# Designs tried in a protein design chat: miniprotein binders against q5gan3. Part 20

Target 1, 136 residues: q5gan3
Amino acid sequence: MDIKMQIGSRNFYTLSIDYPRVNYPKGFRGYCNGLMSYMRGKMQNSDCPKIHYVIHAPWKAIQKFCKYSDSFCENYNEYCTLTQDSLPITVCSLSHQQPPTSCYYNSTLTNQKLYLLCSRKYEADPIGIAGLYSGI
Short names: E, the ipSAE of ESMFold2; O, the ipSAE of OpenDDE; V2, 0.75 times the mean of E and O plus 0.25 times the DockQ between their complexes.

## First folded at step 16 (miniprotein)

Design e5 (at its last look DockQ between E and O 0.87; V2 from the best seeds 0.71)
Fold by ESMFold2, look of step 16:
Structure e5 (fold): chain B 136 residues (1-136), chain A 103 residues (1-103)
Amino acid sequence: as target 1 above (136 residues)
Amino acid sequence: GSGSPEFLRIWGELSFWYGRLEDAVRMFTEAISLWPDDARLYSDRAEVLMEQGEFERALQDAETAVRLQPEWPKAHLRLAEALEEKGRHEEAEKARQRAEELS
């Protein structure tokens, strides 16, 4: 695998794949509030991202879904695929019950199919999530 | 404990940012148990240990980080920091010079 093909994959791997799900320390008001605080601090960005997804499945299993890429997503300028199987996912969503500037996140653990973004580069590593298949 | 090494590292760093030094050491230690050859983790744990005043342990971790990744400038800077905390100033200066050469 080419090191350049993993730039996007590295960020996705490090921030969106948590398997097995970490047993994190108490005192951060939950999984998503801790994780999103880390992301803002690491990016030196005071913006509150609206949503972030974390997949709780082995990286190799997630990589396999990009081998089944069957569409090009113009909005992202990348290949994309809907996963064949539902995956356990934590959805970190900015809370509507508090001011957006508070950067408070709800954490929802769910099991859903998702739309993966797959790198246009050789070996098509997963580089992001375009969304979830809600069915509802 | 359990978790991916990357997320254990994330929560270790987050814990350190919040002054939760014991939690940070625990998270990095768990990450090291899964990825014992990842120099980043030893460099990170050394920094937390220095904040705790555990200077000999911090030095051991900084030395391990340099051994695992001898061309990594940050590892040499961490070693320099640990050496300074132990009063070994000439050795610390050598480590800083090495880091500068690698940059």
Scores: ipSAE 0.568, ipTM 0.777, lowest interface PAE 1.5, mean pLDDT 84
Fold by OpenDDE base, look of step 16:
Structure e5 (fold): chain B 136 residues (1-136), chain A 103 residues (1-103)
Amino acid sequence: as target 1 above (136 residues)
Amino acid sequence: GSGSPEFLRIWGELSFWYGRLEDAVRMFTEAISLWPDDARLYSDRAEVLMEQGEFERALQDAETAVRLQPEWPKAHLRLAEALEEKGRHEEAEKARQRAEELS
């Protein structure tokens, strides 16, 4: 299962908004390994999602981007918008080198614009992330 | 700050899963400081405290959870567990009964 979007604002808020970025206990093999381990545990899914995004900005700030969505993402069947501002984001990407018994993730902290999925066209709530803006 | 309450809770729960009880308590405590009215956090911390043998503190958290969310069955179950460890069997039974009524 490739989890790029959490359905609903609640799930998105819970799993994709970490502000300020949590100081997690040491020994969890990194931010993403810990987080993805948690997610897999909760979902009881053995599959390794390829990518997961966590935004480190206030929820209210993120909500503002969904006030007026400027696009419709056909692939997701959801309204979407490119954030005007770059946001601090942790990108959890599945490593190409996998241990035999677990999912291993690389954690990349970056500051980028992203494609935000919105619950509706206007006055919407963020419900997911379609991807990062590559500048291309 | 050291994180959002939700992610503090996540890492608290994760810590608990891996037997890192002290880390779990710390994470939940910090989450509670941010969301002092969230019954879930008290219940979660109570569970960890129970595992640590900190039954008095667990009981306090369980009572707090019940106070905050009296309609939440799990809160009463957690309270019952704490009461049992304290030897307060009759009260524990009442808590279980309340949980059942709310279910």
Scores: ipSAE 0.743, ipTM 0.884, lowest interface PAE 0.5, mean pLDDT 93
ESMFold2 (binder alone), look of step 16: mean pLDDT 90; pTM 0.904

Design e6 (at its last look DockQ between E and O 0.70; V2 from the best seeds 0.68)
Fold by OpenDDE base, look of step 16:
Order: C-alpha cells, then structure tokens, then sequence
Structure e6 (fold): chain B 136 residues (1-136), chain A 120 residues (1-120)
C-alpha cells in the first residue's frame, strides 16, 4: 500500500472525514475526481496519489477506535488499529488509464473495516488510514 | 448536505471551475452549519464579487470582519467590496486596518497607496 500523503489529525479530519457525505454539484466527473483535483490544487502537487480514503462517519465515532491501539504499522511508523465495525467509506483509486494532463480516479463507495492510524498508543486521535481490511 | 469542511471544499472547487452559483450554494449550506466561521463568509464574498453581487458581498465581508476582527484578509475583502460600492473613504480605512494587522503584505500596501493617491 502507498504511504499516506498526509499524516496528522487536522489534515485527516479535513480531507478524510465527510459526514454526512456531501451532495456535491453535478458535472465534476465523480466524487473522487473532484476531491483529488481539489487536493492537488491546494498542495500544488502534480503527482497523482494512488489511493485516498474518505470515511462517512462522525468524528467522535472514529476517534473511539483510537482509544486503544492494538498494533504498530511499521510502514507508517505509527500505531494503528483495526476498526471493530465496518464504516461507510469512499475509496478513491487512481485509474490505470490516465489522461496526459490530469489524474483520473475511480470512486467506490463501500462498507468495510479499516486499519486506522492513531497518533499514539492510547487515548489517541485518528491521523490516517493504512488500508482496508481484506476479510469480512 | 455534507460536512462543513467538505462543503467548503466543493465550494472552492466550484469557484475554481467557474461554477459560481454552485459555489455560493455550497458556502451557504456550510454557513448554515457553521454560522460563526469567518472563512466561509469571506469565501462566499469572493464568489459574490465575481458575480457582481457587490451588496451581498459587502454584507458577507462585514460579517467576516465582525467575527474575526484580527484577521487581515477579512479587512482586505471588506475594502474590496467597499470599493465596488463607491465607498472609497471607508475602503481606505479597511485597507489601513488590513495593513496594520499585516504590515508585511505588499499587495495591501500598494492598494492603499493607490487609493490614497486617487483620493488626494
């Protein structure tokens, strides 16, 4: 999996928590194309992130999962925990077919458990997502 | 519906792509959720200015200043709105306040100097 582009509670809250899921204007070629276009514009980065996750649940509910971290994710050098519950998530994945001058993303809305990155081992804040749980 | 942050995101994105009406709608909805966020009023004011809705922009700018009087950008936005309304003396004061709060801002300084020259 890709290393998270942004680590931090503030950035995570701002860019990865959309609750309730926004009713965005039509014509933006989908949720993820719009969002990732915004992100690239704000960061002034021409690179195309391979994947981005957006959770559609209350911050407080997500924060509870980081009360006790049960693992350490070496790739991120951060504590992490598998959420006990499935959460509604939009997965923005970079398409294998790219136009020459922009990033194109596929949007997938799903309900899955995920590996949440936490700011510390106990009583922590969510700061990122390491990935989705592959099992049921 | 949506989170205020994501409404703001889509408002800004809409503005970038010239979808001014969509932008206003997004910011308006965000404001309904976060009525004390000066940033949202300032952002909506900018869109309204682009639409030629100067009176509404002025109202939003005034609101932003009221909510965050120590925020230089709020005063800058107010000055711009006042200029479009022909209220040059008041705009002058707004530019001065913006500069006081951010003396390193050369753009504000230049704007102030231009206006002072015009009014002399």
Amino acid sequence: as target 1 above (136 residues)
Amino acid sequence: SGSPEFLKIWGELSFWYGRLEDAVRMFTEAISLWPDDARLYSDRAEVLMEQGEFERALQDAETAVRLQPEWPKAHLRLAEALMEKGRHEEALEAYRRALELSPEDEEVREALERLEKELS
Scores: ipSAE 0.737, ipTM 0.891, lowest interface PAE 0.5, mean pLDDT 93
Fold by ESMFold2, look of step 16:
Structure e6 (fold): chain B 136 residues (1-136), chain A 120 residues (1-120)
Amino acid sequence: as target 1 above (136 residues)
Amino acid sequence: SGSPEFLKIWGELSFWYGRLEDAVRMFTEAISLWPDDARLYSDRAEVLMEQGEFERALQDAETAVRLQPEWPKAHLRLAEALMEKGRHEEALEAYRRALELSPEDEEVREALERLEKELS
């Protein structure tokens, strides 16, 4: 149809990069509950995603990790890289203490290295997060 | 503060929950960072319309059209603001432009037909 500007890179930038971290208004039961309700409203579905990551770093810094990507991740069909540095991240995770249909999220701020997915196209732009690395 | 995209997200979320003042503040801050993003002016115009701030909404809708003249939603925002200001002939032209750019838009077609009947 007329969907010319809806690619994975735009969705990742739009929904997973928040820098400086927004000073959000009160009344939404916190950062993650507000953000995840927005995402459900935009996608017009009833599913409650189990997890969502938001990076609190400048987009250009995140882009640089993908310029030096060193592996192809076959299970994602994309290039990938482990970030050289830990990044500040909010992890929005679906709570087990509430009924699943409530879509209640816990919000955890952490600093961790990430496995970034890097586009096979578009100058290797970041398009997703495959997971977090335990740097213990 | 925040990224313009997240300021936009929280502006939209605020608007959905009826927090109109918060929505305007979030969009205004996003505009200060991205003054040439037509989406932000279209979004703020919609909230201003709900607040009854029709002159401010019109100014934002005009800006959105100037920044993206081929975007159907910008012309729709302009038509809506013009209607609230009683400038119906100008609204008619804006509705026609919106429909020209998006011929399958039933909502715009219905609005245009209603206005054409009213002015006949």
Scores: ipSAE 0.604, ipTM 0.795, lowest interface PAE 1.3, mean pLDDT 85
ESMFold2 (binder alone), look of step 16: mean pLDDT 88; pTM 0.862

## First folded at step 17 (miniprotein)

Design ctl (at its last look DockQ between E and O 0.34; V2 from the best seeds 0.00; counts 0 for: pae E 12.5 > 1.5, pTM O .686 < .8, other shape alone 5.811 > 2.5)
Fold by ESMFold2, look of step 17:
Structure ctl (fold): chain B 136 residues (1-136), chain A 103 residues (1-103)
Amino acid sequence: as target 1 above (136 residues)
Amino acid sequence: GSGSPESLKSSGESSFWYGRLEDAVRMFTEAISLWPDDARLYSDRAEVLMEQGEFERALQDAETAVRLQPEWPKAHLRLAEALEEKGRHEEAEKARQRAEELS
């Protein structure tokens, strides 16, 4: 096993939680471009992820959603839960108006429920986000 | 001459994005000389320094980021990362707890 490929709650916390949401100076290249560059460097991955979600809520509130999870998400081989409440989220989306190799991202702030991935261990911690609730 | 702090931070992030770690450190250092009170610049430089294995320098920058913005949860997480790399696990755990309290 390659320990570098391990994903855990520490990485999820550092890459997907930003509370309170950081403000950059006016005219800076935008929230998501800095964050996504940081994330790719930390994960040592040269690919440009098409989408990334950042939650702007306290970590303890996020942890509580996983403590009551009773579903298993076969596609991810992890337990999962749909959050009971909508959360403030920034969606970082790979821009269609730039060459894909530029890894340029648009930022969208929204308030939505989301699907959390929860560790398979007892008293699970959040370890990822599978997606946003479509509302339909 | 130096560019604006915004331009230097952006160039540092781009350099980091392309794996040019020495250039990223230089650009963040120049941005810090212009905006010495922006905690985010120290957090950015600490991250690059950790990728270089410069853990003592990274710790110093993470400590500065916490001092400048003590209610910023990510500053405490950066501190925890640097402490962990130096094997100071109890202190790293305390820093993570502080970040959770501020979340």
Scores: ipSAE 0.000, ipTM 0.119, lowest interface PAE 12.5, mean pLDDT 77
Fold by OpenDDE base, look of step 17:
Structure ctl (fold): chain B 136 residues (1-136), chain A 103 residues (1-103)
Amino acid sequence: as target 1 above (136 residues)
Amino acid sequence: GSGSPESLKSSGESSFWYGRLEDAVRMFTEAISLWPDDARLYSDRAEVLMEQGEFERALQDAETAVRLQPEWPKAHLRLAEALEEKGRHEEAEKARQRAEELS
């Protein structure tokens, strides 16, 4: 695995996996606000991503989904796979009402299948989330 | 003027959420002042501090995070990284092992 892939997987682990899910103290203004603030601060990016996904499952469990990727996501130019199982996920969605100098997010905890981006076709590591499975 | 603790806390929260968040260390420091028992804030600050080469402060925060929430695997991993920078290899390995057990 090259350095780019390692960075990708590390970033994914840091930013998109929180297990067990942290229970914030009383007064905390939302799970996603904390997470996204961290993300923006760490990356020094003032932009407000419209959506971000956080998985609340062990890394090893998530990694197994990227052992074999049967699809290629052209929009991302990465291999991808649909998880066979539903996972506990927090969806951070940008609020329509924004403060002038920061980003405000709504937090939604759900259990859904998701499309994982994998570092390569076989024996890969998760490096991103393309989206949630909406069902057919 | 003087305000009640609740008023001060609310004001602090407003500053945290509505201010510029370009400096992660500053952000987490402010947040910790409002939520001193939030292990994630310490762990997150530790990560940023490590990236900045502030290993001593990172270690302190990582240890605080582990103390507050020992069952959180990321706290142990961040602690391990900080310990390695201090040359505490055996302790770092133990932390990594614990993180793996919890993951």
Scores: ipSAE 0.024, ipTM 0.366, lowest interface PAE 3.4, mean pLDDT 81
ESMFold2 (binder alone), look of step 17: mean pLDDT 90; pTM 0.895

Design f1 (at its last look DockQ between E and O 0.77; V2 from the best seeds 0.74)
Fold by OpenDDE base, look of step 17:
Structure f1 (fold): chain B 136 residues (1-136), chain A 102 residues (1-102)
Amino acid sequence: as target 1 above (136 residues)
Amino acid sequence: SGSPQFLKIWGELSFWYGRLEDAVRMFTEAISLWPDDARLYSDRAEVLMEQGEFERALQDAETAVRLQPEWPKAHLRLAEALEEKGRHEEAEKARQRAEELS
């Protein structure tokens, strides 16, 4: 497997798959604020990502969705597929109201279908999320 | 409870914010799920060092070296723990091994 694909899959597993959903220590300002603070710290990036998704389902179940990709997401230059099932997801969205020195995020737990990015067309590994299914 | 990878995340985050007891708890739970992950032992050792728990840190560092003997950082962590225990000669050997593997 391509090194780039392995890195992508590993990063996706590490940062976007939380099953079962972690019970984080009390005192943190929410799931997403903690997670995004971690990401920013690790990447040493002061920028505030606009959105991040975390799936709360078994990795093996998610992998099955990338067995056959049914589409190509040109914006990402990656194969992608719409999940057949709704999945429990935490959506971390950047708040419109920002403190001057930090990134503040809203945490939304929802159950929705999503567009998975797959490492290749067939027998692929999930490497990202393009977005949630809006029904439109 | 949680996924091992996110337990690790929150362990590290807790450590960054000086919440050492929370960090130890998170890493401990992660280790229970991934008992062969040397990095988790190394991370917990670092937190334990900060707490002054040098004996426990040494045990974790030794475990990390045992699990990943070719990992230079494991030997460096062991050296740090040995130094705090006054075992300077052994610490130097650990540092030398880390250098050889780098």
Scores: ipSAE 0.760, ipTM 0.902, lowest interface PAE 0.5, mean pLDDT 93
Fold by ESMFold2, look of step 17:
Structure f1 (fold): chain B 136 residues (1-136), chain A 102 residues (1-102)
Amino acid sequence: as target 1 above (136 residues)
Amino acid sequence: SGSPQFLKIWGELSFWYGRLEDAVRMFTEAISLWPDDARLYSDRAEVLMEQGEFERALQDAETAVRLQPEWPKAHLRLAEALEEKGRHEEAEKARQRAEELS
């Protein structure tokens, strides 16, 4: 497969934007277990990330949220913005009911506002997700 | 349905797990959305070769070369498909081209 070309592409767009949500083949223990297995294979890394978010909205709509970002998130050394609208999101979270080395993931589909990390460049493209908004 | 980059992801994942029919289907759907992406044709050609579908693999490898003629992997994929078809002189020319581009 084209591992070298995939490494050179923008990881956020490639791994975190799935619109419309893919109709994937059954038998992979679900969306998140399949996706996280792919990510580990591409990174050639045995670590099991604790959490990964996938947004199910058009890329252009997501780009708009960053065009007017007005906060700097020092913990990430990037600008950040809270999305004006809730977005459909799959949350892939490492299961606490399984040994961490099993890399088993729970999949949760939800609609929430989220904090986007925005590039410090003029175009301010989205480059990551800092977290989900909670009003409670 | 799905995004082309996620269809590609699931095609690759399916291939890694030996699920060749699913892999071809995922790459085919991705190609319908991104018909000018040489990587997708190269990927589908690889799966088709594993299936023994050598004529279809050759067609996809030729398409990948046409779309990205400066991409060494496309020429290597073409050489592989040509070898499976018994077209050894053409395969050697494709390997030479890939070497020149490396």
Scores: ipSAE 0.691, ipTM 0.846, lowest interface PAE 0.9, mean pLDDT 85
ESMFold2 (binder alone), look of step 17: mean pLDDT 90; pTM 0.912

Design f2 (at its last look DockQ between E and O 0.78; V2 from the best seeds 0.71)
Fold by ESMFold2, look of step 17:
Structure f2 (fold): chain B 136 residues (1-136), chain A 102 residues (1-102)
Amino acid sequence: as target 1 above (136 residues)
Amino acid sequence: SGSPEFLKIWGELSFWYGRLEDAVRMFTEAISLWPDDAELYSDRAEVLMEQGEFERALQDAETAVRLQPEWPKAHLRLAEALEEKGRHEEAEKARQRAEELS
């Protein structure tokens, strides 16, 4: 159980935290298409994830939000917290130009509060993002 | 710049797409942030060998071995670079070292 949660935290750290945001090379049809292509290649699967979030803030700052998780997020079967502040993020969202044969992604840079999924281990590391805060 | 993890991601992605100059640049930036990460030097050495930059590849492979002398892949990378330089006896010693570490 510990190794599974730790694996989730390491995957989140390595694939969802980009700070400072990389000055990536051109020619990959944008940030999200490049990143999502890398993820599919590393996982050696044909699925196109519907959405992927990348936070552009220091890991230590993100860790602080999970230190004292407030709630249980039943839809994700994990503890979670709403970040106190908006964070700069890139939202990689699957775009359906030719649905059955395309994994094309739109890239949206925004500042929003996040629902973080939090490990209940000794370090209380963030392990995922449940979604964006959509308050009125 | 960027995080070392994402610099490495874009370095690997660039290498997969045959964009060797971009790959070297990304790994070089990652090394500037994590100068003690042996894997980054091994990665850059691989790209440099594809570019035919064998002396630079050898230097990076030697650095990878210095940083992680118990890592079999570092010794294999060193052997590859030594072979490209025609230093066959040294390459065989590096392969023997990698074998005993495996």
Scores: ipSAE 0.617, ipTM 0.810, lowest interface PAE 1.2, mean pLDDT 84
Fold by OpenDDE base, look of step 18:
Formats: C-alpha cells, sequence, structure tokens
Structure f2 (fold): chain B 136 residues (1-136), chain A 102 residues (1-102)
C-alpha cells in the first residue's frame, strides 16, 4: 500500500471526506497539490503518495455502505464493498512529470462507484478506499 | 463553503505558506460551523499573532480557554497574547495554569 491513510474511521473522515467540497484559497497549485502538501507536512514525510481519494458526500451516507461487506480485499487485509451508488469524488493522482523538489498532483473530479474499505464485515465504519469502479 | 475539517486543513496550510489573510478566513468560516471548537479559536489566534493583531488574538485565546479550560495549549496561547499586550502578571498566571494541567 502506497499511502498511510488507512488506520481508523477518524483518519478516513478527516482526510477523505470533504462535504460540501471546500472552496480553497486562490493561488495554490490546485486542490490536490494543496491537500497532499498538507498530508506530507503532517506526516513529516517527503515521499509522494501515488494516489488519494476524497469523497464529497455526507458521512452518514457513506457509512451505510459498510453495513455489510460483500468481499475481502487481500491487498489491504480488510473487508471491502462496492458502493451501490456513484459518489462525487476528487482523485488526486501523482503526475508522471515531477519537479525535483516537490510532489505534483493532478486533480480529477468525477462521479463513480468505489471500493470502500470497512472496519469489519458487518455494521462497520468506512476506513479507506481501495479504488474506483470503472464499469458502467 | 466546505467541511469544518477541510476548512481547518486549508487554514493551516495557508498559515504554513505565509498566507495569513487566507488562513484567518478559513478558520473564521470553520468557526461559523463549529462555534464551540476551542482548537479553531486557538489556531486563528496563532495566525492573528503573526499578523500583529494582538487584541483580536487575545479575544480568541480567551474564548479557547473558556471553551476548554482543561486544555493546556489554550492557556499557553493566552499567555502569548497577554505578553504582547504587556500584561505580564496575567501571562505568568496563564503559564502556571498550563503547567498545572499538563
Amino acid sequence: as target 1 above (136 residues)
Amino acid sequence: SGSPEFLKIWGELSFWYGRLEDAVRMFTEAISLWPDDAELYSDRAEVLMEQGEFERALQDAETAVRLQPEWPKAHLRLAEALEEKGRHEEAEKARQRAEELS
């Protein structure tokens, strides 16, 4: 796993749930560059995570998806489920072109289903995102 | 607009990059959503201190202490603001209180 986002619903809520989507100050290099700079600063880590997801939906709505996890994501060693509904999501992806002294990210706002990581199999809390569903 | 958590994030980030006006705005908006969150007042106070707005910083620090009197950092922030206003004796009392709570 590339990013250290996972542990606990609190961290997930704080770093991956932005509802309604914040109007950030002008002059920054974009939503994801700002957010990822913050995360790196807090973690005191110079490494560049490859990807980070932010959901722009109410926490309560997201929690409902973890009432029952229909699968197990071995790569994360956590239960996971595909959301029944598409959600508004910002995808922060590390650019292939990097400046020498910083991490640069592309910001993509989309509506997609996603694979949600849940704290346990039943009546669980969301704790992370494994990826997006590309199907229709 | 935004979640209080992310408003706080962008407030802190703005502060790190020396964008003090933006930081104050972000924290102010967050406070409007979470008026009882002592940490937001403390954070805004820190930015205001950097701006030289010592009176406003003092007000925020006092608010933080009122909301979370058991929080040592709130008292430390209050002490800093009091010192800038020349209220040394009161600042010392605030520092002492912070130590007692630690």
Scores: ipSAE 0.757, ipTM 0.893, lowest interface PAE 0.5, mean pLDDT 93
ESMFold2 (binder alone), look of step 17: mean pLDDT 91; pTM 0.915
OpenDDE base, look of step 17: ipSAE 0.756; ipTM 0.893
ESMFold2, look of step 18: ipSAE 0.607; ipTM 0.797
ESMFold2 (binder alone), look of step 18: mean pLDDT 91; pTM 0.911

Design f3 (at its last look DockQ between E and O 0.07; V2 from the best seeds 0.00; counts 0 for: pae O 3.1 > 1.5, pTM O .782 < .8, other shape alone 2.955 > 2.5, placed apart)
Fold by ESMFold2, look of step 17:
Structure f3 (fold): chain B 136 residues (1-136), chain A 102 residues (1-102)
Amino acid sequence: as target 1 above (136 residues)
Amino acid sequence: SGSPEFLKIWGELSFWYGRLEDAVRMFTEAISLWPDDAYLYSDRAEVLMEQGEFERALQDAETAVRLQPEWPKAHLRLAEALEEKGRHEEAEKARQRAEELS
């Protein structure tokens, strides 16, 4: 479950907020492949997470969206909110164009509204991203 | 040119892959943003030790100890750098201090 990598205010802040976006060194096959390799090393597991989101906006701006969360997301057992503004994000998605054991990731930079998970306990701090707004 | 948290991530990743110059650069940029973070100096000292830059590693280890004098790892970094410079009695004192703090 991809979202479980992001649940928890400390892990979400540390691994999902990159503002301003880092000017990373060459040789890691890109932003997402480097970042996801780091995350797998820290978690000490062989799983290749299917998806990971990184928001490129200041933490205080992101916290604002959870201040007035208006919904409860039963599948996550947390409050949630759709951000009023689109945010610049990088979507790291597991590629199926390479052998599954390679853990190769596509990187997509996009600007979309997000479904944020907001802690029931910790002053409604953002603790994860449930998904992107599809705009139906 | 990056968030301090992600600069640290890429510094660690660079170090894991043997990209020592990149690791030093990433930690140095992170230090410029958070100059009072003892952990960053300890991280850069470790990379500098791998590079054989023992005087620079010693300076960073001393800074880490100054910023967090009750942190055992900072004293161990200091001991490692002192040992490489042949300052054995000072290294032993630093190792003893780290043990006392554990």
Scores: ipSAE 0.579, ipTM 0.794, lowest interface PAE 1.4, mean pLDDT 85
Fold by OpenDDE base, look of step 17:
Structure f3 (fold): chain B 136 residues (1-136), chain A 102 residues (1-102)
Amino acid sequence: as target 1 above (136 residues)
Amino acid sequence: SGSPEFLKIWGELSFWYGRLEDAVRMFTEAISLWPDDAYLYSDRAEVLMEQGEFERALQDAETAVRLQPEWPKAHLRLAEALEEKGRHEEAEKARQRAEELS
């Protein structure tokens, strides 16, 4: 595995997998607000991403989905596959109402199939999420 | 001085902005408030590793694993940090431990 693939999988593991899902006490500003602040700091990027997905399942379970990719996502220039199973996912979506000095996010916990980006066609590692399965 | 969630977030940010001492302090205070939060120990472990406090970092990683044995991220984070420091053998041991816990 080349360095690019390693970086991709590492970043995916760090930023898009939270298992078990962290639970904060009542009064917390929100799961995504905390997560996205961390992510922005880690990536050293002050921009506010529009959307971010976090999977709450073991890495090995997610990795198995990239054993065989079934398609190629042209927009990402990466192989991709639809997960066979629904996974617990938190969707972090940027709020239309923003405070002046930070990024504010809405958190939605759901259970859905998703399109994984895989590092290569076969025996690959997950490196990203293209989106959620809409059923259409 | 702040809520545990605030301390956690700003500890993490402090770490990535190179303010290691501040990060350790914030995580330590957060741990005093949330002693069973595995992520706080894991976060502090990363900072300690960057400071060269390897034994303390490993201790925190093991604490994190004890609290959440199904979560191997703590040791993986340590492995990454060890690699950055050129400590390849120890990094491999950390990865092996993470694999055992996965």
Scores: ipSAE 0.029, ipTM 0.378, lowest interface PAE 3.1, mean pLDDT 84
ESMFold2 (binder alone), look of step 17: mean pLDDT 90; pTM 0.900

Design f4 (at its last look DockQ between E and O 0.94; V2 from the best seeds 0.74)
Fold by OpenDDE base, look of step 17:
Structure f4 (fold): chain B 136 residues (1-136), chain A 102 residues (1-102)
Amino acid sequence: as target 1 above (136 residues)
Amino acid sequence: SGSPEFLRIWGELSFWYGRLEDAVRMFTEAISLWPDDARLYSERAEVLMEQGEFERALQDAETAVRLQPEWPKAHLRLAEALEEKGRHEEAEKARQRAEELS
């Protein structure tokens, strides 16, 4: 199971927007392990998603990027746009080595441009992340 | 700090793992940011019930009902808290209301 897109703006907001970044309780095995554990619990799915992105910027700021989308992502069958600015992002990536009966994730906090999926071509809402932009 | 939604997420996660104090703290912080969210009060009430803090749970449940009187779950949570306080008649009324709204 690989979830890169959240269906609908509400789902995207709920699971991919954490601003300001939460100070989670001590004792958990990292940001992503906790978050992904929650997601798996809610979905009641034992599969381990390969990757999940969390943006640490205001929702209104992110919405502005979908005001005018300039691309179409065929793989998602959705309009998409490259963010003009770099955003603080936590990348949750599934580790290559997994303990039995659990999903282990690496947490990477970075600042990068990303490809947002937009609900439509113009005046749209963010509904997912297609990937990160690597380069300048 | 954190977004109210992610505070709620970590609160619920903490509750799942038996970290009741952490859960209460996270929900409390979320409520401070979203004071009109009945769901947060209901969730905190559930944690407080588990802690044996029945009076505080009752207060949260009453708040949830006040904020979202059309929400059946709020009335069920209230009924649970009332039962622990020995207020059986009122608990039954709350259950009946929940059923009517379902």
Scores: ipSAE 0.739, ipTM 0.886, lowest interface PAE 0.5, mean pLDDT 93
Fold by ESMFold2, look of step 17:
Structure f4 (fold): chain B 136 residues (1-136), chain A 102 residues (1-102)
Amino acid sequence: as target 1 above (136 residues)
Amino acid sequence: SGSPEFLRIWGELSFWYGRLEDAVRMFTEAISLWPDDARLYSERAEVLMEQGEFERALQDAETAVRLQPEWPKAHLRLAEALEEKGRHEEAEKARQRAEELS
């Protein structure tokens, strides 16, 4: 579900790229709770997505990682690449310490390499994030 | 600062939660970065209408129509602002234009 919300260059750009990171108003229980509330308001279902990633880097820099992608990720039916550099990201993860119906999210700012999904038909533009690289 | 799209998102979110001053600020910052995006003016006009700032709302709605004259929502926003200013004939004209474009 999380990847489906991020698949497609337009959806990925609008919901997963925040650079420079927005100075958002207080009163929304934090960055991720605000953002995920917006996303739920736009989604067709009422489920609380388990995870969402936001990259805090310029779009052009992110696009370059997909330019020479040679790997195909069968699970997503799309090309993919591990970014050559770590990128600053916010990880919005559904909290397990709150009732599931609360849709409460933890916000974690980290700097990691990402597995990007790269469009086969849209100039190899990034269209999603398959996950984080947990290497050392 | 922030990306124009995320500034817009947080403007909408602020408006949904009734935080009108925050919404106007976020849309205004987004406009400073993307001054030709008709969506931003239409969205700021909606918030200004809720604030009772009808002249500012009208100016923004007129800008949205100028930037994207084929967009039905821009004409509907213009009609709303014109109604609040008592310009009913012009408001009706704007509504007719939006209907023709739908």
Scores: ipSAE 0.620, ipTM 0.811, lowest interface PAE 1.2, mean pLDDT 85
ESMFold2 (binder alone), look of step 17: mean pLDDT 90; pTM 0.900

